# VHH binders against Profilin-1 (pfn-1), part 49

Target 1, 132 residues: Profilin-1 (pfn-1), of Caenorhabditis elegans (q9xw16)
Amino acid sequence: MSGWNAYIDTMTAAAPSIKRCAIVGAADGSVWARTEADNVFKASEEELKTFVALFNDVTQVPAKGADIEGVHYVVPRTEESLIFGKKENTGFFAVKTKSAVLIAVYEGPNEVAAQVRKAVESMQTYLNNAGY

## First folded at step 3 (VHH)

Design n72 (from n71, 14 letters changed; framework vhh_6fv0_2)
Fold by ESMFold2-Fast, scan of step 3:
Order: sequence, then C-alpha cells, then structure tokens
Structure n72 (fold): chain B 132 residues (1-132), chain A 125 residues (1-125)
Amino acid sequence: as target 1 above (132 residues)
Amino acid sequence: QVQLQESGGGLVQPGGSLRLSCAASGFTFSYYGMYWVRQAPEKGLEWVSTISWSGDSTYYKDSVKGRFTVSRDNAKNTLYLQMNSLKPEDAAQYYCARSYIGTKLPYSQDAFDIRGQGTQVTVSS
C-alpha cells in the first residue's frame, strides 16, 4: 500500500458528509487514491484528465461548468486553486496542490458544504507544506 | 478536542530498553498517521519515527534504524515506541504527534502538532 489512502480517510473523518472523494495527479488526473466499495468515486480517466486541466485557467470555468462522475455542475465562481459547484442536493469542492488535486463530492445543505470546504482546504495546506 | 498523553520514559543504562506509549483521544485515531519526535535540552525538535494510519508502513531516522520499532494498536487508540540498545545520544524528551500522512518526511519547519508534556528518556552509565 502506497499510503495515500490515509489522506482519504483523514478527509472523510474531518467531514463525514463527504460521500465520495479522490486524490488525483495534477498533471494528468491519474488516481492516487479514492473512496471504494459503496462509496466508490466513479469518474473516468478521460473525465479526470479534462477536470484537472481546468486548473490551468480557473477563470474560464464559471462560463462552462465542470463535470464529475458524469454530473454537470454549475460553478458560480472560482479561486486560484479552488473549483466548486452545486447541482440540486449534491456538490463538490476541488483544490489543487503542487502535485495533486483533491476532489470531494458531498450531499446536503450549505452548512454541510462549509464543513467539506474546510476539510479539503485543510488537507490542501498540509499536502503543500509536505511538498505535494 | 485532540488529546495525546505520553508515558513510559525513565532512566536506563546504555544498551538498555524502554517502551514508550502514547494514549490518544478526541479524534478517530485509526484515520491518522502518527509521529514520534524528541528534543534534547539544548537542541531543536528532531523527527524519530512515522507510522501510517493502518500500521502497514513505518519509517525511521537513520540513527535509530534497527534499534527502535514503532507500532500502534488502533483498537486501544495507542501508539508505541519500543527502544532497544539505547545510547546516550537518545536521551531526550519524547513526544507523539498526529499527522495526516505515513511518509518518512515530517511536516515542514518542524511544526509538529504536539499536545502533551512528553515523556523524559535519560540514558546514563
């Protein structure tokens, strides 16, 4: 075992409202770790490659939205290393580090979204400080 | 509220052994990698060992490899450090710290999340 599953477990422990999440390579969208079994993160390799490329210019994302697990999300705005979206009762937060992109899909209202954002941003800070 | 309590330190002669324990509460212990770090009286914090969340991966400072063994019991929320063949250079206050990863590289700037008073290890002949 490569040990990246510890990051998944830490994020889900910090925000139990996360339904599915993954850590993927920033350069190519390759999966380093993801939730499995009943909570399997289902995005295809093609979709992930397209998704991580959005971080090359996040300012264009609100005009076109983002696709994760075959679901098209409205992206209301972006920050330099943060893309997030909402569709009905589901949403996501994705953050970029030096080498990785963390993606967390959640379900629930705005207070749940705030907890998920805090968890992924905390992990983003930790990974950047660890050189990832 | 994260709480960590170290124990098991003491005075030992060179070549002796000690087993340190770290009791964790206030978080899901099995989800976090853990560190052992130490500090001698006039020196900075020094990373000693890392264990992954599952216990499957362990990493050690070069000078303690083969002498120290880190382990964990997730059912008891406890981290251990078995120290064999102790040397005078190993004398220090030992702390356990929580981390998010099981790699051998600690968090930069020696910024470990130390919560307890630590446990003192003294090695003298």
Scores: ipSAE 0.005, ipTM 0.156, lowest interface PAE 12.0, mean pLDDT 80

Design n73 (from n71, 13 letters changed; framework vhh_6fv0_2)
Fold by ESMFold2-Fast, scan of step 3:
Structure n73 (fold): chain B 132 residues (1-132), chain A 125 residues (1-125)
Amino acid sequence: as target 1 above (132 residues)
Amino acid sequence: QVQLQESGGGLVQPGGSLRLSCAASGFTFSYYGMYWVRQAPEKGLEWVSTISWSGDSTYYKDSVKGRFTVSRDNAKNTLYLQMNSLKPEDAAQYYCAKHTYLRGSPFYSTGFDYRGQGTQVTVSS
């Protein structure tokens, strides 16, 4: 897990509008790395276990939404390995790799969302190519 | 215990090529991601390239993509950087560096890792 903090640093450097993010295990939602201190990612173990299970059938997610850090997000649509949600000026992007789920929470307009999505998808590609 | 020895630097004209080598000892080379970093006289340390522990994944600084190729030979405990189409901006002391953590992220982590004494690359007419 200790090496995984480098990926958090890279994502936040690439998209400074990411307020909080984490890399968690796809099987159980265990936290491999997350933002800390003033930007601590606060999701509970129970919530993360529920969240990563959404990737078992992403087609059901738009009907029920998704919960992250106790906040309920509207999920307008999903792609096979991508769940994203919005609540007012706040949103998230979550992508699944072979072994991990990357979650990034941001605040800002659509152009900020586009930058955050690009950072998360770039990391997804990197981790998949690295065998994770 | 951990030792890294770079070689292969030299003087080359713009558009020329050089192949850098890094001989590693004192750790299980095949278990760690490796990277190349460089430092020009007036600049800080810059990340150049990363290669995963297995050699299957490689990553590059945008300005060197398509020109530089990183590779490794785990049987020989050696890391390589093939540099083609060299530009004056590539002139620097080049260092190889070991990732801090066993089979961790092959992503370059900025900070102090084990690195060698470096090899000088000069690009001039």
Scores: ipSAE 0.000, ipTM 0.124, lowest interface PAE 12.4, mean pLDDT 81

Design n74 (framework vhh_6fv0_2)
Fold by ESMFold2-Fast, scan of step 3:
Parts: C-alpha cells; sequence; structure tokens
Structure n74 (fold): chain B 132 residues (1-132), chain A 124 residues (1-124)
C-alpha cells in the first residue's frame, strides 16, 4: 500500500470521468500510484520513461504526438508543464510538478475534458505546494 | 510558523452534537489537505478524518462514517468537524493537523499536531 494511492482516489472522486490515471516520477517514469482493477492504467515502464522525457522540451511534442497505453494521441499544443491530447472520444491530460507527473485518461466530450483538466491542475497545484 | 488552534469541544450526553473548529495560520491553508485526529486517555493518536485542499474530497474512520462531517472555509483559514450522534467512545482530545502525504495516516509521525487540542467528553 502506498500513501500516493490517496491522491489517485482524490482525483477520481473529483472527476469521475477519469477512466484511468497514474502518478509517476518525473525523472524516470517510475509508478508511484495508479488506478487498478477495472480501471487499471496499462502503460508499460518503457512507455512511461519515454513519456515523462517529453517534459524536457514540451515545444517538440505537437510535432510527434504522445503514446499512452499503446494509443497514439494527437497533441494540438502544449503549455508550460502541461501536455494534453485527443483521439476520437478519448483524451488525456498530463501535468508535471517538481518531482512527479500526473496522467489522467478520460472518455467523453469537451465538457468532460474541462472537468478532468481542472482536477489534474488542482492536484498539480496541491502537490507543488506540498513540495512534490 | 505553522499555527493551529482548535476549539468547540465540551461535555455532551450520548447522542449529542458538537462542532469543532481549527484556525490555521503561518502557511497557505488553501493549498493543503487537513486531518482531524484524536487521542483518548492512555491511547495513541488516532486518525478521524481527512479533507482535500479544495474541500471536494473527504475521508472518514469507519466508526465515525455517517455521524461526522469534515468541511473547510479557505477564505477564513478554518477547518471544521461537525460531530453528530456522539458516543462515549468518541471522548478524546481532538486536534487538527496538516496533510503529510497519507490520506489515511497510520503512524503518529504522520499526524503533526501543533495546537493544544479541544476536549470532547461524552457522558450522561
Amino acid sequence: as target 1 above (132 residues)
Amino acid sequence: QVQLQESGGGLVQPGGSLRLSCAASGFTFSYYGMYWVRQAPEKGLEWVSTISWSGDSTYYKDSVKGRFTVSRDNAKNTLYLQMNSLKPEDAAQYYCATYRGSLIPKYSHEMDVRGQGTQVTVSS
């Protein structure tokens, strides 16, 4: 059991449209916590290592997109410490804190996406202020 | 630096209600989750409830679920615990503490009590 699972529970409670999510180390993509059972986050260790490295230069990401759980997402643009993508009815938001990267995969229309983004950015602010 | 001041405790009969308050200062209250913890005579610190920084997510010790409600007012830097249907087993010194990484803290060092607490006594 990990104390970090508490943040996963907090995010999914705040935005029930999050289908799968994880908190991973910013330096190496190591999983600190993730959703499990019916909502298991399926990204491999190698995929996560590649993904967190995207935050080293987010300006390059729109040109190549991003892969999560074997799904290639179009990344229309990035913001400082934020990468987001869309593919049909699915999407993701990923934010970087001092020590972590939070990844949330959702399904649904733009209204759902806005709610998920708020939940992820709120947790990003909380973790940064907690020193993570 | 971090200051927490609890209030609102008192003597009530079984089935009674109390509302506890925790006034916070010395840090950006709205950015941190908070705990309510308690300590009965001759016992260690026991976690009671957790509330997220925004107030949107709350968690409770099994024995208090349905009876206690935690809330917060970030504009006033104040944390609350509404306690209904109080039982003799709820009698304890109550403290608030800042969130330290565990949603359900297991060890005393994860429950950083700073204030003097507020005493809750439940007896006929």
Scores: ipSAE 0.000, ipTM 0.115, lowest interface PAE 16.7, mean pLDDT 82

Design n75 (from n71 with G99E L100P R101Y Y102L T104G P105R S106T Y107I I108Y H109S S110Q E111S; framework vhh_6fv0_2)
Fold by ESMFold2-Fast, scan of step 3:
Formats: C-alpha cells, structure tokens, sequence
Structure n75 (fold): chain B 132 residues (1-132), chain A 125 residues (1-125)
C-alpha cells in the first residue's frame, strides 16, 4: 500500500524467508515501517538507536557483534554499508542508504541467506537512487 | 493512465524565487510518495526532493537544503516545490515523479519511470 510499508511488502514477497524486517532512520533509528502482527519486528527504540550508530564505523562491529530484538548475533565481517549476523540458523542483513537502514531477520541455511541478502541489497540500490 | 503535469517554471535572476506545481491524475495521489527531479543540459537526471504520501516527511538534495521546500495538497492532487535563492546551478528541466508501484515481488532499479513532461527553469547570469 502507501508509505514505507509498501517497501516492506516488496522485500518479504521477494524473499519469503525474511521472518521480520524494518526500515528505520539512519540518523536516529526511528521506525518508518516494520512487519506487524505474527511477524512483528520487536527491537526497542534504544536498541535501534544503538544499532544504526554501528554504521558510523563498521570495522569495529565484528569484534563486538550486534544486538537485534534482544538477540546477540556474531558478525563475521562487514562491508562499507552492510552489516550481517548469524546465530545458528537465524541471521540478519542490515544495509544503510542515504537516509535509512533496512534490517531483515531470516531463518534458514546459507542458500536462504543469499536470497535475503540479494533482496535487501536490491532495495538499498533502489532507495539510494530514489534519494532515500 | 498515470498523468503528471508540471508548471511554474520560467526565467529568474540569481537569488530569485519560483514556485513549481505538479497536477496529478490517474492514480490515488494520497497513497504515494512524490519526487522532484531535474535534468540540466548535457547531464543526467538527478533527484532533488522527496515527500512522503502524508506530507509528514521531506528529504532534499544537500545543495538545495534550506532553499527549496516541497509540499503537497492531497485534496487537490497537487505537489509543489518552492524554490528560493536560486543559483545558476539550479537551471534545469524540472519533473515531478510518482513513487513506483511496488506490487508483487518486484524491486525496481529505475525509480523515476512515472514523470511528466517537465517545466523549464532558467537562471540568468
């Protein structure tokens, strides 16, 4: 539909293995849109503020890991605008655009992770081109 | 189907002001974010500003922040761009553009598919 929820719907349709996701402000972690109901993205405002600040220096993240929805993820490595984490069969991908951070939590093996990463990076490219 | 009609361009001196309008039809205007984009001669299309579907959130290209203000009137299906303190570098054809349809499983790579014919802004030296 209208607003930022349409982007959430597009990502989850492209990668059905995304269990929960959100689009948040890059400056403050404020939630612009997130999955709801049985798939509600549960990260607190304080946690999201801390999380988006990780993009100020992604090189420090692998040493510390990252917390999403109260779950501590191991971050094996980072790229300039990409943080991803793993915990058993659960993981996440987060990408930064000009104004936003997209976070997608998934469950599944490495093949599923590759699909989720592709969906998140495609949306990142699209939003950057749109000026977000 | 989707129709966008820009107006309000013209010739202005550096430091002058112009107000652009975009009349939208063929879709439910209040459901979609809108963009202003521009293209100068011999250059590619560049994004200028975005306004959310509700009008509550606005975003700007760094070089126009503080000078340009985007707004919308959902009851009138109209998008506006107030341009103050115009500079020679702002001279371009200005287009309004509709946020793409994000239906099904499609992630769009080109974000400015739905735009009008544009309105010319000229800034004399």
Amino acid sequence: as target 1 above (132 residues)
Amino acid sequence: QVQLQESGGGLVQPGGSLRLSCAASGFTFSYYGMYWVRQAPEKGLEWVSTISWSGDSTYYKDSVKGRFTVSRDNAKNTLYLQMNSLKPEDAAQYYCAKEPYLSGRTIYSQSFDYRGQGTQVTVSS
Scores: ipSAE 0.000, ipTM 0.129, lowest interface PAE 14.9, mean pLDDT 81

Design n76 (from n71, 13 letters changed; framework vhh_6fv0_2)
Fold by ESMFold2-Fast, scan of step 3:
Structure n76 (fold): chain B 132 residues (1-132), chain A 125 residues (1-125)
Amino acid sequence: as target 1 above (132 residues)
Amino acid sequence: QVQLQESGGGLVQPGGSLRLSCAASGFTFSYYGMYWVRQAPEKGLEWVSTISWSGDSTYYKDSVKGRFTVSRDNAKNTLYLQMNSLKPEDAAQYYCARVTYSKGLYPSHTDFDYRGQGTQVTVSS
């Protein structure tokens, strides 16, 4: 019974350049599902609690950056329900739904980033429509 | 029209100091976080420092920590980078860049909203 892991599988199938990802609760950062085994998403519950709180005021995030899996990312800008960041050849996209935050970590250039962004935005739309 | 103009670059010897300035116009400067970024010849654009809209929070690339200090004067719409103990590896074109919040979920593959023309920093004996 994977439950939420089916959504993880759908995202990674849509964008194979996603190295690790997770779906977490928007209120507290509790993990609903994450990639496992060789691609395990390594963020702690405490780090995720701090991360999801960034969505309370995304306009402050570019000045602070964001920490995911113990890695500090530069956040060049934010959008209403989107935080994304970069550190050299790695990056992430995180989107907020009604009750969840989706986080995807990837490696590669801007062309790869665009594919990953599209995958997480598609899942965001799906989950919002499903009432999540 | 958003405009950013850097100045203060020049030639300095290793161990020397330079102070860069960035004059901003065409937007409410105090509402935005700002970056300093640099590009050396034949290399990609590299992030150097970030300062929050208020100036209360600053962040630095590991290799410049303790040597560079970013600051801002919101009354003068000016961003600064104090560079001490300069090394040959710091030689680059330095740019200031604006960080923006667009209020909408929209695809983008650009790292920066606006940047200036840059100011050249050369470190040579």
Scores: ipSAE 0.000, ipTM 0.094, lowest interface PAE 17.2, mean pLDDT 80

Design n77 (from n71 with G99Q L100G R101I T104R P105T S106L Y107P I108Y H109G E111D F112Y; framework vhh_6fv0_2)
Fold by ESMFold2-Fast, scan of step 3:
Structure n77 (fold): chain B 132 residues (1-132), chain A 125 residues (1-125)
Amino acid sequence: as target 1 above (132 residues)
Amino acid sequence: QVQLQESGGGLVQPGGSLRLSCAASGFTFSYYGMYWVRQAPEKGLEWVSTISWSGDSTYYKDSVKGRFTVSRDNAKNTLYLQMNSLKPEDAAQYYCAKQGIYSRTLPYGSDYDYRGQGTQVTVSS
C-alpha cells in the first residue's frame, strides 16, 4: 500500500475527533492520501489546487476566508505555515511542510479543536524532519 | 505491571538479516500502538518504526524504509521487527515501547509510556 495512508491512520487514531483529513502536494494540491469510505475527504483536486495556493500569501486569507469540501470557512488569523478556519460547529486546521499540506476537518468544541491542532502540528514536524 | 522483553539481537554481517521480538505483558496488548526505537553508542534515542493497535498501519524512519518490516501477533502479545539488508549504521541497542496514553505528540518518537530493556544489534564483518 501507499505509505501515506499510514500517516492518515495515525492522525485519526491520535485525534479521533478528526472527521476527515488529507495529505496533499504543496505545489499543486494533488492528493497523496485521504480518509475514505464513511469518512471520505470530499475536496476536488481543483479546489485543493486553489487551497494550497493560499500558503503563497497567508496574510490575505483572513480577509477572504477559505473553501474546503465546498464549505466556506471564516479564517480568523494565519501563521506562516498554518491556516485554520471555522464555520458554525465545524472547523479545520491546515499546515504546510516542505512538500505537503495536511488538512484536517473536525466538528466540536474548543477542546476538540485543540486536540486536532496538536495532531496536525505533530505530523507537520515529523514530515519536515523526514524531508517532506 | 507493564513488562516488555526484547530478544533476537546479535552480531550480523553487513547485508545480513535479523528478526527482533518483543514479548508484552501487564496490559491489553491489542489496544495500543507499539514502537521500535534504537540508541547507538554516544547517540540519542531515535524512532525506527510504529505499528497501530490492529497492525493495519505502519510507519518507518526514512533510512530503514524498504529494509525493515514491523508486525505484530495480538494473539501472542508479541511485536516483531524484521531487519533485512543491515548496514553498519543500524548497529544499536533496540527497544520496543508502548504507546503513551497521556502525551502531546502522536504515537511515534518520544510518545511512549514504557520501554523495554533492549536487545543489542551489532553489524560488522
Scores: ipSAE 0.000, ipTM 0.107, lowest interface PAE 16.6, mean pLDDT 81

Design n78 (from n71 with K98A G99S R101Y Y102R S103T T104G S106Y Y107I I108K H109S F112Y; framework vhh_6fv0_2)
Fold by ESMFold2-Fast, scan of step 3:
Structure n78 (fold): chain B 132 residues (1-132), chain A 125 residues (1-125)
Amino acid sequence: as target 1 above (132 residues)
Amino acid sequence: QVQLQESGGGLVQPGGSLRLSCAASGFTFSYYGMYWVRQAPEKGLEWVSTISWSGDSTYYKDSVKGRFTVSRDNAKNTLYLQMNSLKPEDAAQYYCAASLYRTGPYIKSSEYDYRGQGTQVTVSS
């Protein structure tokens, strides 16, 4: 019997270039599920609370960047429910649903990034339709 | 020693109310998501409610929405469940559980960091 970890497993199966990911509460960044063991998502409680608050005004994010797992990412642009960042050969996509934020950290070139974005946005749609 | 101690269970008539409490000690309560889970005789363990570590987010099993309210007092290391409009189907042993990493709607028993001994809720005429 799987809980929220089933959604983590679904995303990582759909986009194997996802190295670490998490589903966190949109209100406070509380971890609902995350990758574990060799792929543990290592963001601190303080960092996640700060990160989800970025969705309150995404227009400010490109000027400041975003921090995930102690890594500062350049954020080239944002959409209303999407923040993405890049640092060297690593990057992330984060999307907001009604009650959750999905964060996926990946490694690889732009072609890999496109697959990761598609997986995260597909899960965003699914969770929104499920009332989350 | 880590301890979760539930109280407030008892016998109530259908439509009645009970308030459950869970006193936590031996760990940093404010870091943990908290859960109420229940088990009726001859049935499996069932998730009832979740409250995030900060108290900002709450989640409920569909059948208890509008009737149950979970809350916490991080200064007192205490978790609460206000149960209104109780139904015979709500009769169960109620446990509080804690997880550092899992504050969403459901966790498996293997994913709890800590769980109490429970308090019994009986709903009958």
Scores: ipSAE 0.006, ipTM 0.295, lowest interface PAE 9.5, mean pLDDT 85

Design n79 (from n71 with G99D R101Y Y102E S103G T104S P105T S106P Y107I I108Y H109D E111G; framework vhh_6fv0_2)
Fold by ESMFold2-Fast, scan of step 3:
Structure n79 (fold): chain B 132 residues (1-132), chain A 125 residues (1-125)
Amino acid sequence: as target 1 above (132 residues)
Amino acid sequence: QVQLQESGGGLVQPGGSLRLSCAASGFTFSYYGMYWVRQAPEKGLEWVSTISWSGDSTYYKDSVKGRFTVSRDNAKNTLYLQMNSLKPEDAAQYYCAKDLYEGSTPIYDSGFDYRGQGTQVTVSS
């Protein structure tokens, strides 16, 4: 078992509305840990490589949107280390740390989105402070 | 059947260099992250370096950063570790290890495995 799976467990415990999530390498999108079984995060290597490259210039993302698990999301705005998107009742939050990108996919209304964002940003802060 | 064969170890003076190789077979090498781990006689197994499936991402133990370089040749199913400026503290049996999951690269993964006997690195004046 991966030691990084403990962080997946921590995020999903903090925000049970997270349906699927992953921690991937910022440079190439390689998967460090992800949800499994019924909640498996299903993104191809090529899709993840393309997705993490979006953090090289987040200002371009709202014009084109973002693809995760074969689903195209509308990205209303970005912050320096945060990309988030929405498609009907589904959404995601992705944050970049020094060496990783955390991606969490959720379903539900705006109140659920706020809980998911808090969990993802808390983990981002923790990993940055740990040197990741 | 997964097989990993390490080679390239030997005796070197402090400040010297060695290049380790790991020949892999029995799995789709290009789709798995790989690790170098080591074990000194009186110490536990210690992670040294990680390389992603593509070779685009590399990670190192703090004490080897700037001295060691991990690389891979996916066409040849071979993993490498270039070790420069070797120190006595680097003396250990070195093993290559395959990650459990296709397309993944966990830095401190207790789920990786290795099949070879390793290659010995000795640093002595």
Scores: ipSAE 0.000, ipTM 0.156, lowest interface PAE 15.5, mean pLDDT 82

Design n8 (framework vhh_3k1k_2)
Fold by ESMFold2-Fast, scan of step 3:
Structure n8 (fold): chain B 132 residues (1-132), chain A 124 residues (1-124)
Amino acid sequence: as target 1 above (132 residues)
Amino acid sequence: QVQLVESGGALVQPGGSLRLSCAASGFTFSRYAMRWYRQAPGKEREWVAGISRSGGYTSYEDSVKGRFTISRDDARNTVYLQMNSLKPEDTAVYYCAAQPYWKSGISTYPYDYWGQGTQVTVSS
């Protein structure tokens, strides 16, 4: 538990379809906060270091996909500070701020993905405006 | 109540060093990540450095990497910013910030708690 748990709680309240999420350092993938207990975000520090490095050139990501929690996701396309992917009934949205990367894993059809994206992008805007 | 008190700001010559301290009270310090920000006259407040709850991870704004070091002492409820090789461009009020506190009720975003700031002036 840390003060960053308040941001985790805010995101999950905004989009109930989020199953697991985390806020990690953009430079090194260090975990600042994550969902815990039955909803624990399981990615290793090594995996997260590799993942945040994808934001150094998001245009390369669709060709290789992305790995989160040991699951390989197909990334159909990326946007400037957004990577998202799908694996059957699961998906994720990850956004980069100045100093953080927000990762949200969800379950459900494409219809719920829009709500998850809005929650993640709203938090991205808030953190950027706060200098993070 | 959450309170952050910065100290250590001073006038120093270019190339000098300073250590800033931020003493925290009103919350369980060891459960919070901590950050330093600065604001120069006529400019926006900018993030400088951050340290995780465990102290195992740190991050820095590009312009201060290699010159500044953030650290924490949980036994003393204090976060530090060691500033080396100071430049005139580092002149600013430096602020300490604690990780967010969430309010329930009407939809709300977490808020950072801020100190009052400490003035650092780098001038010959």
Scores: ipSAE 0.000, ipTM 0.154, lowest interface PAE 13.7, mean pLDDT 81

Design n80 (from n71, 13 letters changed; framework vhh_6fv0_2)
Fold by ESMFold2-Fast, scan of step 3:
Structure n80 (fold): chain B 132 residues (1-132), chain A 125 residues (1-125)
Amino acid sequence: as target 1 above (132 residues)
Amino acid sequence: QVQLQESGGGLVQPGGSLRLSCAASGFTFSYYGMYWVRQAPEKGLEWVSTISWSGDSTYYKDSVKGRFTVSRDNAKNTLYLQMNSLKPEDAAQYYCAREYIDSGLPTYESAFDIRGQGTQVTVSS
């Protein structure tokens, strides 16, 4: 199967600890694909538009944190194309490609976080190589 | 048992070069982003550089851009920092760190899983 939902399926198969994830447009935060049903990614279009704009200057993010699905995450630091955060036993990784932002929300300790990051960065590399 | 062992520090004059190494063991090195952080005497930890798990993405503190280059060899479980055109302001204990996310309000220390004793870089005449 092709289409953006196939990339969601690939990421969640690679890291089953991902609870919810989405692929959104880097320019506007429009949802291209997201997890559904019991794992529905709940962020509003307005929240996502605000979130993707954080990639315009990631150096400001650690001072303010980031909001995803109405949850405020503490962001310890950022990298040019990566924002990640933690809230108790939940966390997220978000990576920017040329045209997209991938967001994965997970639950668990650092070992789980490392696996989720690997899955998200692998997809980032794939999409960048595909011209996205 | 996570272990990180830094080496390659020393005394160098301004404008000189050093190459730091970090040998990692006890975890799957290729799954983790890695950092170089430094601490000057009586100062807090300061982030210097980041490299992604694959080595494809690198990031630097503004004051070291163009002078420092981070790299990694996942087959050898080793992280490197090539430091050129060293300045007195670069003098510090250098640590490698595995990415670490803890609950609560993170500091730079809680964002960095520092395990080794570090390697000292001194820049003076």
Scores: ipSAE 0.000, ipTM 0.176, lowest interface PAE 14.3, mean pLDDT 81

Design n81 (from n71 with L100D R101Y Y102L S103E T104S S106T Y107F I108Y H109D E111S F112M Y114V; framework vhh_6fv0_2)
Fold by ESMFold2-Fast, scan of step 3:
Structure n81 (fold): chain B 132 residues (1-132), chain A 125 residues (1-125)
Amino acid sequence: as target 1 above (132 residues)
Amino acid sequence: QVQLQESGGGLVQPGGSLRLSCAASGFTFSYYGMYWVRQAPEKGLEWVSTISWSGDSTYYKDSVKGRFTVSRDNAKNTLYLQMNSLKPEDAAQYYCAKGDYLESPTFYDSSMDVRGQGTQVTVSS
């Protein structure tokens, strides 16, 4: 059973503009939980393993961008535990905790992005405090 | 290396018009909300206008609504402020400001940087 789906539900309740999201292992990109059905998060295990490895040196990411669900995103800048990207009308926020990476894909303007970022960072704080 | 360069200020008579420009470099301009703020000698920094990253949402200080229009050209990395029906109380040093993408509010926050030297607007007969 995936108790981790409760965290997905919490984030999407806080920011309904999140289209797809996932919680994956920071060490290997293994999926702990993701959105399902019509809004299924479609990244492969290989893509996620590559993606979480970006957190080993986030300063290199803006030069290369990042790939999520087969979509290449421009990454304008990074912070130590935060990578975010934009591609046309879509974007994502990814944050690293002690043992997980949270990824949220959204669609919409900067105002929507700010709401998604707050939801993802709130969950990051919660999980870090819970030892994850 | 965030750089903001304001221009277009000058002397106009009451009721006149000016168009201000802000040339941005050192960041991905199209992903950030932008602000116009001003400072008169007897006042602190005062928020004037906000434009969203895409240009689809604009916000104005009540006293400038209907007279000022903010716009942007993301292909040219340039922000504009069209000022019509200028009043003596609009005289100030005008600055553009970049929001942080992650926390760009719909209005100017005092935590936001004013990086350029600004452009002076004088309204007198």
Scores: ipSAE 0.000, ipTM 0.126, lowest interface PAE 15.5, mean pLDDT 81

Design n82 (from n71 with K98T G99D L100I R101Y Y102G S103E T104S P105L S106P I108T H109D; framework vhh_6fv0_2)
Fold by ESMFold2-Fast, scan of step 3:
Structure n82 (fold): chain B 132 residues (1-132), chain A 125 residues (1-125)
Amino acid sequence: as target 1 above (132 residues)
Amino acid sequence: QVQLQESGGGLVQPGGSLRLSCAASGFTFSYYGMYWVRQAPEKGLEWVSTISWSGDSTYYKDSVKGRFTVSRDNAKNTLYLQMNSLKPEDAAQYYCATDIYGESLPYTDSEFDYRGQGTQVTVSS
């Protein structure tokens, strides 16, 4: 496979509990690749631009939460290149690389959260090592 | 806003009992594993107990096994720690914490997601 969709396919194969995900530009939130069809990642261009700007100062995020696909998530804490959130039966992990932000939304109990986090962090490492 | 508020600490004599409570709000309590951790003066944070999201699995630090019991009431968004046969070495500030990852693993500094303000436990000789 060629193009950024191959990375979406790799990530979802590593963690089948990912319901929707995307790879977006870190500077502007432009979509490089996302899940489509029945698993379409529905975030708007404006919402993604706002979301990636959160990485400019992650320490402010727990106080206000984060919005993805029109859903407001509670963000308990952040790490330098990681924002994660939870709302009832849904959650997300978002990680920043040099040039990209990876966002994975999952649904289900917390037992699947660790697998999803591992998948996005593994892809983060791979993309950083590849110069992205 | 995610909030955790501990209560129930106080002064007891050796061999006494206390019951700590942690009131949780701002998140779906029943979906997170919960922890009790403590910090004594001049010591680092020390993991005390873990309870799974359902309450079906509990884990304890070796020095508190048989004396402490962790429990939770998911309908009331409340975590509890029943402390019996208290010893001077149990004196510490006690905190509750959440685990968004759904792991029932022992505490490490890198794994704690959120902590409350704590409640002080003093055990006098």
Scores: ipSAE 0.000, ipTM 0.107, lowest interface PAE 14.2, mean pLDDT 79

Design n83 (from n71, 13 letters changed; framework vhh_6fv0_2)
Fold by ESMFold2-Fast, scan of step 3:
Structure n83 (fold): chain B 132 residues (1-132), chain A 125 residues (1-125)
Amino acid sequence: as target 1 above (132 residues)
Amino acid sequence: QVQLQESGGGLVQPGGSLRLSCAASGFTFSYYGMYWVRQAPEKGLEWVSTISWSGDSTYYKDSVKGRFTVSRDNAKNTLYLQMNSLKPEDAAQYYCAKEGTYFDSPLSYEGYDYRGQGTQVTVSS
């Protein structure tokens, strides 16, 4: 294993419109890997702990939205293991696996969002198959 | 490129103390969590401790809780591990690592090919 940075690189290569992303622990929001250098994902520990707890009951999320990197996103709807949000020309997709939550922040129109969702869901499948 | 240099190891008797240091360069130290891991002779790598980027959250292997304290000085780009009440089971080569580089998770580990030279801790009577 080359460590979790390889999975970040795979996601960003699959969807170049991902501006920042991270893989965090589902139980506590601890960061396993994130984008670096010019695209550092800078959510606080407290924010990530709060964010991953949203997956305990995703049905309540559309009523209150979600905060990532100090930005409040409107969450139009959720699925069992998927939360996504929008704020004008920005958005995010977050998916939960057995042990992790993958978060990808992007910029661009709805066409770009579809590619980002595909990349994040592909990685979700890969990690679930790997036991994570 | 990321560079990490460990120091502070040595020979100590059971019940003694050591303070390990890790000097970091090649990345913005204050943006990333850090880990301490160890490898005893003829054994695999074992996660010991994690500290968040801010220093506000720390995690420890059960067998070292209450005895080891991880800390960091972001102004000096340095990570520390204060080891008290050392036991023979703590004897190992100790390595520091940047988040996402070594572990599959701060709460677990697997054998990986990357680590610095480390610093040797020997505990003997």
Scores: ipSAE 0.000, ipTM 0.176, lowest interface PAE 14.1, mean pLDDT 80

